# Ledger of designs, part 197: VHH binders against q9xw16

Target 1, 132 residues: q9xw16
Amino acid sequence: MSGWNAYIDTMTAAAPSIKRCAIVGAADGSVWARTEADNVFKASEEELKTFVALFNDVTQVPAKGADIEGVHYVVPRTEESLIFGKKENTGFFAVKTKSAVLIAVYEGPNEVAAQVRKAVESMQTYLNNAGY
Below, E stands for the ipSAE of ESMFold2; O stands for the ipSAE of OpenDDE; V2 stands for 0.75 times the mean of E and O plus 0.25 times the DockQ between their complexes.

## First folded at step 17 (VHH)

Design we20 (framework vhh_gocatamig_d2; at its last look DockQ between E and O 0.90; V2 from the best seeds 0.79)
Fold by ESMFold2-Fast, scan of step 17:
Structure we20 (fold): chain B 132 residues (1-132), chain A 119 residues (1-119)
Amino acid sequence: as target 1 above (132 residues)
Amino acid sequence: EVQLVESGGGLVQPGGSLTLSCAASGFTFDDYAMAWYRQAPGKKRELVAGIGSGDDTVYMDSVKGRFTISRDNAKNSVYLQMNSLRAEDTAVYYCAAPRPDEGYGFDYWGQGTLVTVSS
């Protein structure tokens, strides 16, 4: 709980199928915290700036898909503060709070995806209530 | 409620081609990405190809260059053109759509259509 990395640890503990995740600034995609070492989240600053800008109009995203860590995902649909994508057996969930975007990349079937979505949405709710 | 009906499966020899069709109803088709999954005997379900509500596509690495996904919004239909078919492409193929207000990916599936590649 002493820094943003504590929230990364909370999400990965809640959903062990998360391969990599990050908390980035909603305005510029700057990394506040990310998984490290064997699970390092590898997205460039430029890719993250492009990605967080998708939240300016999520309704356009299913038409174009989204790129995370150099991987292109089809985006099945979006919600006001949620973008999620699929490719083969991989996927991601990204949720926007007032000042942050939480991104979690996972591998596994829909029951695994359900756990990952729950974990990121729980953290989204917590951070919004904390004023972030 | 979402309904997806696949057709076009059959028996084909290695190197042959098939086109699968999926007729969708019960949702605003134009707003959602659509996908094709397959399940081979003894294997896990795999996302074969996906197409966004526009023209972006994704493919499983082993079918890239051989399969083409397309859609026709006026007909609420999605298609999978399969060329240069291999024995390992033998599977039941499912058309898939997302759930409108919940879910985790492509959560609705049709009944499936069997594709058998053998001589």
Scores: ipSAE 0.733, ipTM 0.878, lowest interface PAE 1.0, mean pLDDT 89
Fold by ESMFold2, look of step 18:
Structure we20 (fold): chain B 132 residues (1-132), chain A 119 residues (1-119)
Amino acid sequence: as target 1 above (132 residues)
Amino acid sequence: EVQLVESGGGLVQPGGSLTLSCAASGFTFDDYAMAWYRQAPGKKRELVAGIGSGDDTVYMDSVKGRFTISRDNAKNSVYLQMNSLRAEDTAVYYCAAPRPDEGYGFDYWGQGTLVTVSS
């Protein structure tokens, strides 16, 4: 969706290590916006429904990991509104807002992950303050 | 104080096997995922395998099917069974754990154990 795509552009501009990202509904994983074109975010509806449900009890997530775009990630730890994962040279950060989950998939070592987390959490704060 | 102590490295011929061990202390081992990384000469450290707090696993593609990560929560230990070893597996192998309170991945590291695969 056009209006939500501006938030995608804001996150990818803030953290160049982000290769793909999406904003999805927290209740059902429906895609509100995502990266397109050369960096299409390709998670299925069923995968996203399963993924957002992880936020119902984040303490269970390190035991089972998480799937995004058909890639399985180990989840080192979680926070109440934050899940992140690692696989080989890639990772993701996901944060929950009132109504949405923001997902960013990045490439690179842990040293670039701080920039990715900051970009996603800044948008989380903005959307929460706006009532989303 | 968080401590991660690797052992089990050594010299092995191509096609051989080796088991690495990591003893962990100073944190709530059962609650967190653990990982093995490696660093070959002239290369960056890379994530070889990860294991969730409940036996979920992730492997780098080049080791999948040859390496097996496991954990024993009663012993606060993580293991890496390495089979069908190849010259490119030569590296220092590191056990890694997340920071419980912050961080962005696996942020605590052991001193490493050297694995050399040579004919």
Scores: ipSAE 0.641, ipTM 0.858, lowest interface PAE 1.4, mean pLDDT 90
Fold by OpenDDE, look of step 18:
Structure we20 (fold): chain B 132 residues (1-132), chain A 119 residues (1-119)
Amino acid sequence: as target 1 above (132 residues)
Amino acid sequence: EVQLVESGGGLVQPGGSLTLSCAASGFTFDDYAMAWYRQAPGKKRELVAGIGSGDDTVYMDSVKGRFTISRDNAKNSVYLQMNSLRAEDTAVYYCAAPRPDEGYGFDYWGQGTLVTVSS
C-alpha cells in the first residue's frame, strides 16, 4: 500500500460517516489515492481537473456549486483552502494542501459534518507539515 | 447578529400550494448560499432545497418538480414555492444560512414555520 492509501484509511477511520474519499493532485486532479471496493470514489480525472480548479477562485464557487461523482452540491460558503457542499443528507468537504486536494463525501444528519471536517482538516495539517 | 425570519406556513389540503418567505439580516447575504430545511415529528432535520449566491439550485429528490427555491438579493430574502403538496411534506420548515466564521453547512436557523398538509 502506498503512503497515500494510508492517509485515505486514516480519514475514513476518523470519520465513519465518510462514504468515499480521494487524494488528488491540486494542479491537475490526478488521483493519488481513493477509497475502493464497495466505497469506490467514482469521480473521473476530467471531473477532478475541473473540481481542483475551483480553488483558483473559491469566491465564485457559492454562486455555481460544485460537482463530484456526477452529483451537484450547493456550496454554502468557501474558505481559501476549503470547499464544502450539501445535498439532501449528503455532503462533501474538500481541502487544499500545498500540492493536493483531499475530498471526502459523507452521508448522515447535519451533526456528522463536524467530524468529517475535522478528519480532512487534520489530514490537511499533517500533509502540509510534511511538505505536501 | 444573524437573524432569519420565516413566514408563509399554514394548513393546506393535499395538492395545494404554499409560498414560504425568509427575511435574512446580520450578514453579507449576497455572498452566501441559502437553504430551506424541514423537520417532521420524530425525524431528523433535512435539507429540502438550497440556492447558491447566484441561481444555482439543489433539491431533495422527493420535492423535485414540486418545490422551487429562489432568492431576492435586493430584499435579502429567500423563498420556497411549494406546489402539489403531500401529507409527507408536513413539517416545520426552517430558513438556513451558513456561518461566516466556521461552518459545516447551513448552521444558522430561523424559528421555523409550520406547514401542515391534511385533508
Scores: ipSAE 0.880, ipTM 0.941, lowest interface PAE 0.5, mean pLDDT 95
ESMFold2 (binder alone), look of step 18: mean pLDDT 79; pTM 0.791

Design we21 (framework vhh_gocatamig_d2; at its last look DockQ between E and O 0.90; V2 from the best seeds 0.00; counts 0 for: unsure alone 64.7 < 65)
Fold by OpenDDE, look of step 18:
Structure we21 (fold): chain B 132 residues (1-132), chain A 120 residues (1-120)
Amino acid sequence: as target 1 above (132 residues)
Amino acid sequence: EVQLVESGGGLVQPGGSLTLSCAASGFTFDDYAMAWYRQAPGKKRELVAGIGSGDDTVYMDSVKGRFTISRDNAKNSVYLQMNSLRAEDTAVYYCAAPKETGEGYGFDYWGQGTLVTVSS
């Protein structure tokens, strides 16, 4: 969906530490939009299907971690609609809307994570209010 | 109040071994992942190893095969076994835990740290 690319641009502009991000269907992990070119989001369809299913029971995620783009992350904790993970100086934030999952993979010191979360949650709020 | 108390740091020769311990309190330990970070002089603090509330583990590439993170939920403790230590492993090592709620975005609680010096 070309219209969803604008939301990708909004998130990446709001948080420069975001390296790659995607908007996918919450039900099946289908890709609606993603960063491309040098920052192409590389998660496979099968991986995304598994990832979005984590939101069915987020309480189990800290025990198992999460995989994005073939990379395994430790998950400190979860919230009902929020999963975040860490590996070395990288991490991700994933938030669930009514119908989508927003995934942002970032790189940098711990301090950059706050801006990334804010960007993703802002988009989450916008999309929820829009009915998505 | 969350408290994290590290121990086990010290001076060790290259190739040596050291075990760090962290005693955690003030939160539901069993529900959360824990981590070890380190900060060398002049460098940013970096995630060395993480362990899920289960047995899931994550390591930085430079310590894979040498370091092992583990936890004992009965003791509310997390450990870092460090083998084949190198000079570049010299750093203050921090035990880390997430906030239970709020605007947390990683491992937001830190101990005071324990110094590990690897030198001949």
Scores: ipSAE 0.899, ipTM 0.949, lowest interface PAE 0.5, mean pLDDT 95
Fold by ESMFold2, look of step 18:
Formats: structure tokens, sequence, C-alpha cells
Structure we21 (fold): chain B 132 residues (1-132), chain A 120 residues (1-120)
């Protein structure tokens, strides 16, 4: 069956270290698709609304960090449409498209993080080109 | 050129305390989070504690409540207060910073490290 879930599968296949991921609405954090079953992405609607609002001014995020799935991450720095964070052996990458925010949570060192970043940015480009 | 210079390591008995310091230069220190990593022999570096560009902090679970990260933006310095030290805390400790420019993935620069040995 087709739908937004195919994009979840594409990102997790491109970067196997992704443990959980989601595509959420950029305006309100509503979940369009997420990893389910054994790897359910557990962030609440309230948490996601707060999270996507960080993209309104990414320059302020390194001062306060970010919360996803009840886990607090330090945010080393940001880029215009990219927020990433670290906590112990885990991290996340989040990118904004015209309509959505793509969030991927992973485990591993910087070498693994590079593959995760590439996967989410490739999907960001694809969705932007498709008008989303 | 980014430089991170750690100091304060040494030999300490279990239950003891140490304060690590890191002097940073070559980037706009105030804008970025900073971190302490550690690496024990035969293991990969692990993030011990991170501090946001303000006062936001994260800790690995095993050090929470025993270690405190702090920063002084006027001195371009970050610190790690280590209390109730255990043998498993023995490692080389590294101060870490993100890349200011180019493609980054987390904390991308490390200093030379300072050795902490916890032994009876």
Amino acid sequence: as target 1 above (132 residues)
Amino acid sequence: EVQLVESGGGLVQPGGSLTLSCAASGFTFDDYAMAWYRQAPGKKRELVAGIGSGDDTVYMDSVKGRFTISRDNAKNSVYLQMNSLRAEDTAVYYCAAPKETGEGYGFDYWGQGTLVTVSS
C-alpha cells in the first residue's frame, strides 16, 4: 500500500542506523507518517508542536537544546533548515521542507551521523521538489 | 584554527573529585554548544556531557548527579566538575566543539585530551 509511509521506509533503508523517524507538518507538528510497531516513534503532539516551532528561528536552538520522545538533546549548532542534537550515544537530525519536518533518531558516532544526515537531506530535496 | 586545550587531569582515589578545564579559541565560542567526551583504552569516544550556548545541559546516565558541566563565555572556557569518581571513569577526557563552517554532524573538533585515572 502507497502513502507517506513509503518515505519512512526510504529513509530507514538509506540509513540503517535510523532507529525511529517521522514526517510531521511544519506548521503544527501533526504526524503524517512515522515508524511503527517495534520501532514506534513516540513523540507527543504537544512535543512535536513545540519542536517544529524551533525552525521559526534556528539560531536560538543551541542555547536551549531540543526535546524529542521525552529525551533532551544538546544542539551543537544549526543550519537554516537543519537542527541536529546529541545525547550520549544517540542523536537526531531534523530538516524542514516547505510543508513538513523530517525527524530521524539514530544511534552511533559521527561517521554514522553523516549517513543519517544524507538520508534526511535527500528526502528533504525530493519533497521540496514535489511541492511539499 | 580551532584550538581546544584541556587541563586538570590526574590520579585520584575512588570517591575523589577533579575539575577539568578547556580553553577554546579560533571560533565564535558563544554561539555553539560544547561537550566533554571520554575514551577508555580499547573503547570508542563517548559523550559524557554537553552544554548549550547558554546554560542548557545533557549528561550520560552513568555520570548524572556526579558530574557537572559549566561554561564561562567571557573566558571562552568550559569545565567539568567530576565528583564521586569510580574506576570506570578512568579515561582520556576530550573537550569537543562543532564545526563553525562546512558540513557538521555533531561535535567535530577535539583537543589533545587530559588523562583521568581513578585507582586505589
Scores: ipSAE 0.725, ipTM 0.888, lowest interface PAE 1.1, mean pLDDT 91
Fold by ESMFold2-Fast, scan of step 17:
Structure we21 (fold): chain B 132 residues (1-132), chain A 120 residues (1-120)
Amino acid sequence: as target 1 above (132 residues)
Amino acid sequence: EVQLVESGGGLVQPGGSLTLSCAASGFTFDDYAMAWYRQAPGKKRELVAGIGSGDDTVYMDSVKGRFTISRDNAKNSVYLQMNSLRAEDTAVYYCAAPKETGEGYGFDYWGQGTLVTVSS
């Protein structure tokens, strides 16, 4: 049993509108924990490696967008440790910590997005303070 | 103050074409993605098309191949070329932009909207 699954459960409890999420290694995109069963996060290892590399220069991401679970998202803007994207009624937030990237995919309007962002950023703060 | 002014909406018959234009001001336009949303009566607002700061594009599946989003940074403008229009495309169309400063959630600003009606 991985201890990292407890953090997935914490995020999804804080923002029930998160449809799928994962915690992956910042260096290589290796999956540490993800949602499973009916809510399985289905990104390939190759896609995740490409995705985490976007944090090497977030200023380039709005020009190119981002791919998660084979879905291409437009990225409206980025912040230093934050990438977020939109497609139709879906979106994602991804935040980088010292050692990890947290990715949460959701469905809904900006009120839902605000709740998801808050949950992901709270976990980002916790993991950074824990040395991850 | 962010301002988004849409134009180009109107009544068109099925199979027809329209070009929507959006004039943007009040932010560093070149640095951000822009989008077109639409909302039909009684339905939720949905992202129709988005364009990145470097011409990356995304489309709603039902409009892919029929609609083309483009931008002109010299004019601070975004366009939506709509071809092969269908009755289901009838909606108010909104130009949308992200917040330049502060906490953002996607495309946080919308214009007033322009009505597109597809009927005989």
Scores: ipSAE 0.780, ipTM 0.899, lowest interface PAE 0.8, mean pLDDT 90
ESMFold2 (binder alone), look of step 18: mean pLDDT 78; pTM 0.787

Design we22 (framework vhh_gocatamig_d2)
Fold by ESMFold2-Fast, scan of step 17:
Structure we22 (fold): chain B 132 residues (1-132), chain A 120 residues (1-120)
Amino acid sequence: as target 1 above (132 residues)
Amino acid sequence: EVQLVESGGGLVQPGGSLTLSCAASGFTFDDYAMAWYRQAPGKKRELVAGIGSGDDTVYMDSVKGRFTISRDNAKNSVYLQMNSLRAEDTAVYYCAAPTDSREGYGFDYWGQGTLVTVSS
C-alpha cells in the first residue's frame, strides 16, 4: 500500500504493453511500489539490490547482462541512467532518478519497446523534477 | 556508418547443420552486444540469440541446446552455429546491432539477411 502505486498506474496506462513494473529505491532496491495480483512483479529483494547496484558502473552491464524476475536478459548497450535488455519477445527498461529506479518489463515486437521507453523516461523526468 | 554483412545461409535437410557469419564495421564492435533475429514467412521477426560484449548469451527457448552464438572481436564478427535443424527453423536470418538513437528499442541496425531453408 503506497501513494507510489499511482505512478505505476500512470506508466501502465501510457504504455499498455508493460506487463509488470516497479519503482524501487536507488540505494538498496527496496520496493516502493510494484504491479500486483495478476501482474505481480516477482523480483526478490536480493535480486533488486543486485540490479540497482548495476547503476554504479553501467559500462560493465553489456558484458554480463542483467537478471530481472529470475529471467536473464542480454543488454545491448547502456546510458548513464538507462539499462535495457532483450530476450525473445520480452524486454525491460530501467531508469535511475535521484532516489529511485523504475523498472518496466514488456512483451511485444520492437515497435512497442519505443512506447515503453517513452513512458518510463517521462516518469523519470517527472520524479527528478519532484526531487526524487 | 554501421554495416552488417551476413553469409552462410542455404538449403539443408532436417537434422543438418549450418553456420551463419556476420561481418560488422563502422562502430566500436567490442563495446556492443550483438544478436541474430529471424523472420519466417508470414510471421514477425523474433530474437533467436544474443551475445553480450563479454561471454554472456541468451537464446530463444525453441533453439536452446541446438544453436550457439559466438563472437570474434579480432575479426569484428558474430556467428550462429545451427545444429539439428528443423523445418520450423526456415526463415530469413538477420544480424543485428544496437544504435545510440534515442528512438532506439534494442537492436536497431540490421543486415540484409540470409535465407535458411530446411526441407526434404
Scores: ipSAE 0.668, ipTM 0.848, lowest interface PAE 1.3, mean pLDDT 88

Design we23 (framework vhh_gocatamig_d2)
Fold by ESMFold2-Fast, scan of step 17:
Structure we23 (fold): chain B 132 residues (1-132), chain A 120 residues (1-120)
Amino acid sequence: as target 1 above (132 residues)
Amino acid sequence: EVQLVESGGGLVQPGGSLTLSCAASGFTFDDYAMAWYRQAPGKKRELVAGIGSGDDTVYMDSVKGRFTISRDNAKNSVYLQMNSLRAEDTAVYYCAAPKYDSSGYGFDYWGQGTLVTVSS
C-alpha cells in the first residue's frame, strides 16, 4: 500500500520488546499502518479517535489514564507530543508528529521501556523531518 | 529534588492486613500519577498499583480486590492498603513517582523501600 508498513517494521526491529504498534492519523485516528497477524494491533478506529484527541490537551491525561486495545493504563505524566502508560509488565508510548500519532505497545521491565521510547522518538523525529 | 519516604512495612500472618504510606516532596505532587512497585528476591520490580493525578487506578491482577491505592493531596501522600495478604505478597514495596524531565520512561524515582513479610 502506502509503504507505511516499512516504518512499522523499522520500529519493531529497533525495539524487539514492542509487541504491537500502529501509525494513525493525528486528526482522526485513522489507521495508516499497524502490526498484523499474530501481533495484530486491535484498537478500534473509534478508540483511536478518542486516543488521538488526548493530544489536544495532554495535561488532563494523567488524571484519567488512557485506553489502548481495551486495556486501561495509568499515565505517569505527559509531554506536549508524548503520552505513555503503564500496567503491570506492559506499557505503551505514543508520540505525535505533524500529521500522525505513533503508538507502540510493549511488554517487559524498565530496561525495555527505555529502548522502546528511544525507538518511537527516533521515528517521530524522522517522520517530522519528512513532513509527516 | 524528588524525595519519597515509605513506612508501614512489617511482618504479618497470612490473611492479615497492612497499610503502607509514602510521603512525597520536591515536585508538584498533585499533577502526577503515583505508584507502588514490589520486588521479591530473584524477581524483577513489578507495578502493583497506580493512581492518576485524579482518582483513576490500575492494579495487577493478583492483587485486584485485595489492595487499594489512594492519595491525599493535602498531605502529599500516597497509600497502599493491603488486605487478605498471602505468602506470595512478601517483597520490598517501593513508592514510585515519574521523572519530570524528558529522560523518563515511566515511574523512574523510587523510595528506599519497605519490607513486607507474610509468614506464619
Scores: ipSAE 0.663, ipTM 0.845, lowest interface PAE 1.2, mean pLDDT 88

Design we24 (framework vhh_gocatamig_d2)
Fold by ESMFold2-Fast, scan of step 17:
Structure we24 (fold): chain B 132 residues (1-132), chain A 120 residues (1-120)
Amino acid sequence: as target 1 above (132 residues)
Amino acid sequence: EVQLVESGGGLVQPGGSLTLSCAASGFTFDDYAMAWYRQAPGKKRELVAGIGSGDDTVYMDSVKGRFTISRDNAKNSVYLQMNSLRAEDTAVYYCAAPSDKGEGWGFDYWGQGTLVTVSS
């Protein structure tokens, strides 16, 4: 396998408005890969453990919001394997696969958000089909 | 069909107050977060305040302590109480909701907007 960094590169190439992203373990939030160029993903292990646990019951998340990289986001709504949040001109999409959670933080208007969602969901589908 | 109708905008002097109201229909209001955006002349739209389906709130840094977002689920309404208004708060204010369908990206349904002008 080429390693998890290749999937980070694929998502960023598909949606250049992704500022930072990571692939983390679904069970514990352990980092498998993250952006390390000019935009380092800097969430703590404790924060990521808390974040991935939100997927145990996504219906509660819009009531409480979510924290990524020390930033609190309002969560408009969720889907079974998708949490997304907004704050000012920034946002994130996080999707769960069988064994991973993919998190992408972006900046920009709604057109940018749509592209980021598409990139993250394409990777989610790929990894699920590969058994991850 | 998601429908959002804003009201409460107007001309107010610096230091004044306004309350904006938004009536929402066409979706399961109680399950979703709601937001207020604004667009000032010559600027991009910005998220001013958001409120979760519970008590969770977020605010743009420049309005913290001055603006309060609230909701009334029995009335399917969301409100923005604006205190200590400044000239830089002049903008069209939009009530916003997430779409019901799987292609949504955030607060992607917006009302017609209500103009707030802070000037003497």
Scores: ipSAE 0.697, ipTM 0.864, lowest interface PAE 1.1, mean pLDDT 88

Design we26 (framework vhh_gocatamig_d2)
Fold by ESMFold2-Fast, scan of step 17:
Structure we26 (fold): chain B 132 residues (1-132), chain A 120 residues (1-120)
Amino acid sequence: as target 1 above (132 residues)
Amino acid sequence: EVQLVESGGGLVQPGGSLTLSCAASGFTFDDYAMAWYRQAPGKKRELVAGIGSGDDTVYMDSVKGRFTISRDNAKNSVYLQMNSLRAEDTAVYYCAAPKGSDEGFGFDYWGQGTLVTVSS
């Protein structure tokens, strides 16, 4: 256990509708922790490197969409430290902290999405306050 | 206030075609992605097609190759061209737009919907 898996556990406990999630380095997309086994987060480190670079200018992301786990998502809009996407009944929220990006993939309607967004933003606040 | 007005629904035979139109107002249309959702009786709403603020598109697997989403920023409009229609495409189709950060979870504003019935 690197310690970072405890934060994965905290997010999934707060929002059980999260199907897969990860905490990755903001600079390079390196995986610090992710869900494993039957819920393994499958994104390659090259895909994640590309994904975290989107936070360098989030205003361009709705024009191009985003790829996570080999799945292409339409991005409805972005905020300074938030990218979220949709495809069919699946979606994701990704938030950037000082040194990390938190990515959570979920399945379900807007009620589910609301819970997931709240969980990742709560963790974002916690990690920022901890200096990460 | 965001307003979305759909049109173009109707009755069509299997294998037929329809074009749906959505007129949008009350937000910065050019900066946002737009989407079409559908809901069949007794079923959940599902994302059929989405189009980014640029050239990006996404489709549900069962409509890929049959449906085409497009937009006209000069007219604040989004369209769904539906070809090779099947009975399972029967649903109310909704144009959808994203909400601001407050409670924004995807495409949160929807129009009144337009009914598409595919039947012989």
Scores: ipSAE 0.720, ipTM 0.870, lowest interface PAE 1.1, mean pLDDT 89

Design we27 (framework vhh_gocatamig_d2)
Fold by ESMFold2-Fast, scan of step 17:
Structure we27 (fold): chain B 132 residues (1-132), chain A 120 residues (1-120)
Amino acid sequence: as target 1 above (132 residues)
Amino acid sequence: EVQLVESGGGLVQPGGSLTLSCAASGFTFDDYAMAWYRQAPGKKRELVAGIGSGDDTVYMDSVKGRFTISRDNAKNSVYLQMNSLRAEDTAVYYCAAPTEYPEGYGFDYWGQGTLVTVSS
């Protein structure tokens, strides 16, 4: 669905430190929209299927970490609908809605991460209210 | 109150080794990942190594193979074994834990830090 690209644009405008992001199906990890071209989100179908399944039991994630785009991240902690990870000067936030998972990969210090989390959670709220 | 207390820093020659220790208290240590960050003078803090609540680990590329992070849940402690130290490793090293605040961003609680100086 091409209309989903507008939400990608909204998130990246709200937090310019987002390097790459995607909106994927919560049930199967199917890609609805993602950044492309210069900032292509390069997660395989199998990796995304594995990643969205982590939301079935987020309490186990800090023990094993998470892989996105072939990069392994340590996961400090989780919340019911939130997984976030860190590696060097990079990190990600992933939030689950009723039907989707939003994933944003960013670069920068913790101050930057705050803006990225806010942008992702604002979109989560919007999509939940829209029935997604 | 969450407390993180680092120790083990010092002055070493290039090629030397140090072991940093972090004693943690005031939270459910076993449920959280823990990390070591460092900050060189005039630079931003950077994640050196992280360890999950299990045995999962992550390392900064420049320290991989030289540094080893470990944890001891019985002692609520995290360790960083640093081998083959280089001048570029000179920094204040911080033990870090995730915040329980609703707006947490990663590893947001920091200790006081311990200074590591690698110099001849």
Scores: ipSAE 0.719, ipTM 0.875, lowest interface PAE 1.0, mean pLDDT 88

Design we28 (framework vhh_gocatamig_d2)
Fold by ESMFold2-Fast, scan of step 17:
Structure we28 (fold): chain B 132 residues (1-132), chain A 120 residues (1-120)
Amino acid sequence: as target 1 above (132 residues)
Amino acid sequence: EVQLVESGGGLVQPGGSLTLSCAASGFTFDDYAMAWYRQAPGKKRELVAGIGSGDDTVYMDSVKGRFTISRDNAKNSVYLQMNSLRAEDTAVYYCAAPKDWSEGYGFDYWGQGTLVTVSS
């Protein structure tokens, strides 16, 4: 009965370089599950509402960037259901499913980013197939 | 094929200034963010500054207020104005662009680099 927390655990096990992550509602940014304690995902409710609204038109996002946990990221490009950002040695991947947005913040070089993207997209596929 | 050609590197005294330029070709420049990375001897490449397809910018904390990134879409070029240079800024500087296919991880194409040496 860990509910959505089991999916957080699955993603972090698949990509240990994920520092913090969350699963939030696509319509309102409400938190379904997130990393806790020393690696707590710290985005405010208001920030998450703003963030999930970016998926209404991802083509506008590279012009303005994106904010996660009060950190502003440059967004190199987007795909229909994917936004990713970079700042220094940190980055994030966010993917949209039918009902959810998965957000993973990581630290490390491109080899690390590749592993994180793979983990997030695998979970995106799983949740879409499960009807979420 | 994506090509990125850097210029403007050189030897400067501490406190000096340099402007780096990057000419880009082989992709839809106007739609993508561009970035400058640097790599000092024995260190990994670091994102120094990034600029979105619009007016968005990000900077490494140690260069904020000293470096300014800009772009000129008519020339397919990105620039890095570096002021108040310090010995710690000594590195090879790389212009960087994202990949246009589904395995992009950030800024995945880099040019050959231009050397910046800050010494007296």
Scores: ipSAE 0.703, ipTM 0.865, lowest interface PAE 1.1, mean pLDDT 88

Design we29 (framework vhh_gocatamig_d2)
Fold by ESMFold2-Fast, scan of step 17:
Structure we29 (fold): chain B 132 residues (1-132), chain A 119 residues (1-119)
Amino acid sequence: as target 1 above (132 residues)
Amino acid sequence: EVQLVESGGGLVQPGGSLTLSCAASGFTFDDYAMAWYRQAPGKKRELVAGIGSGDDTVYMDSVKGRFTISRDNAKNSVYLQMNSLRAEDTAVYYCAAPRETSDYGFDYWGQGTLVTVSS
């Protein structure tokens, strides 16, 4: 309705522990939408291009970790279309669709993280079904 | 079953050092990152240090430069070398691993080992 920003709003409403998030192109990391203002998602174009390329071989990611917004995260494990990372009391979930990668950075304990993953995967399913 | 067994905790004076060890069994250790969490009385558990399957590391900002995490895949073990210990490092330290079916990261923890830093 309001373009890609509506999906950002849907995810942040579903999981209040999401601090920042973005929807980026799977091929190049180009930003389609992101949180703005006081919770702006600040990743460089170069970082996002590098990040989305991780989905070309997710099996290598736990060995190297991942960088988002200049923060390095340890990656506990991966799934074919899922990368998630941890640092202190913060973390991220990133899921790949046909055309996009959804990235959500959150703060909170592991139980809260499960809610964030659920919100991101629900959006992943929606976008895949919509042809994205 | 997956088991994580910690050892090496104890009482130490500020500025002292301790090495924590974790022996893991029951899963494909080499394929996963491992981590150390800690929990002080009345506080939530927090990630202190993590190590990837290929030696990538991450640290809590307050311990960076003082703590070093390492792993030995041949022994299915992970270690936390703690130097320049401070009173605020007092906590129960937990070795942690991801479950293969985990929703959110490091959610399989051992029994913990107590570290007390006091004069």
Scores: ipSAE 0.661, ipTM 0.848, lowest interface PAE 1.2, mean pLDDT 88

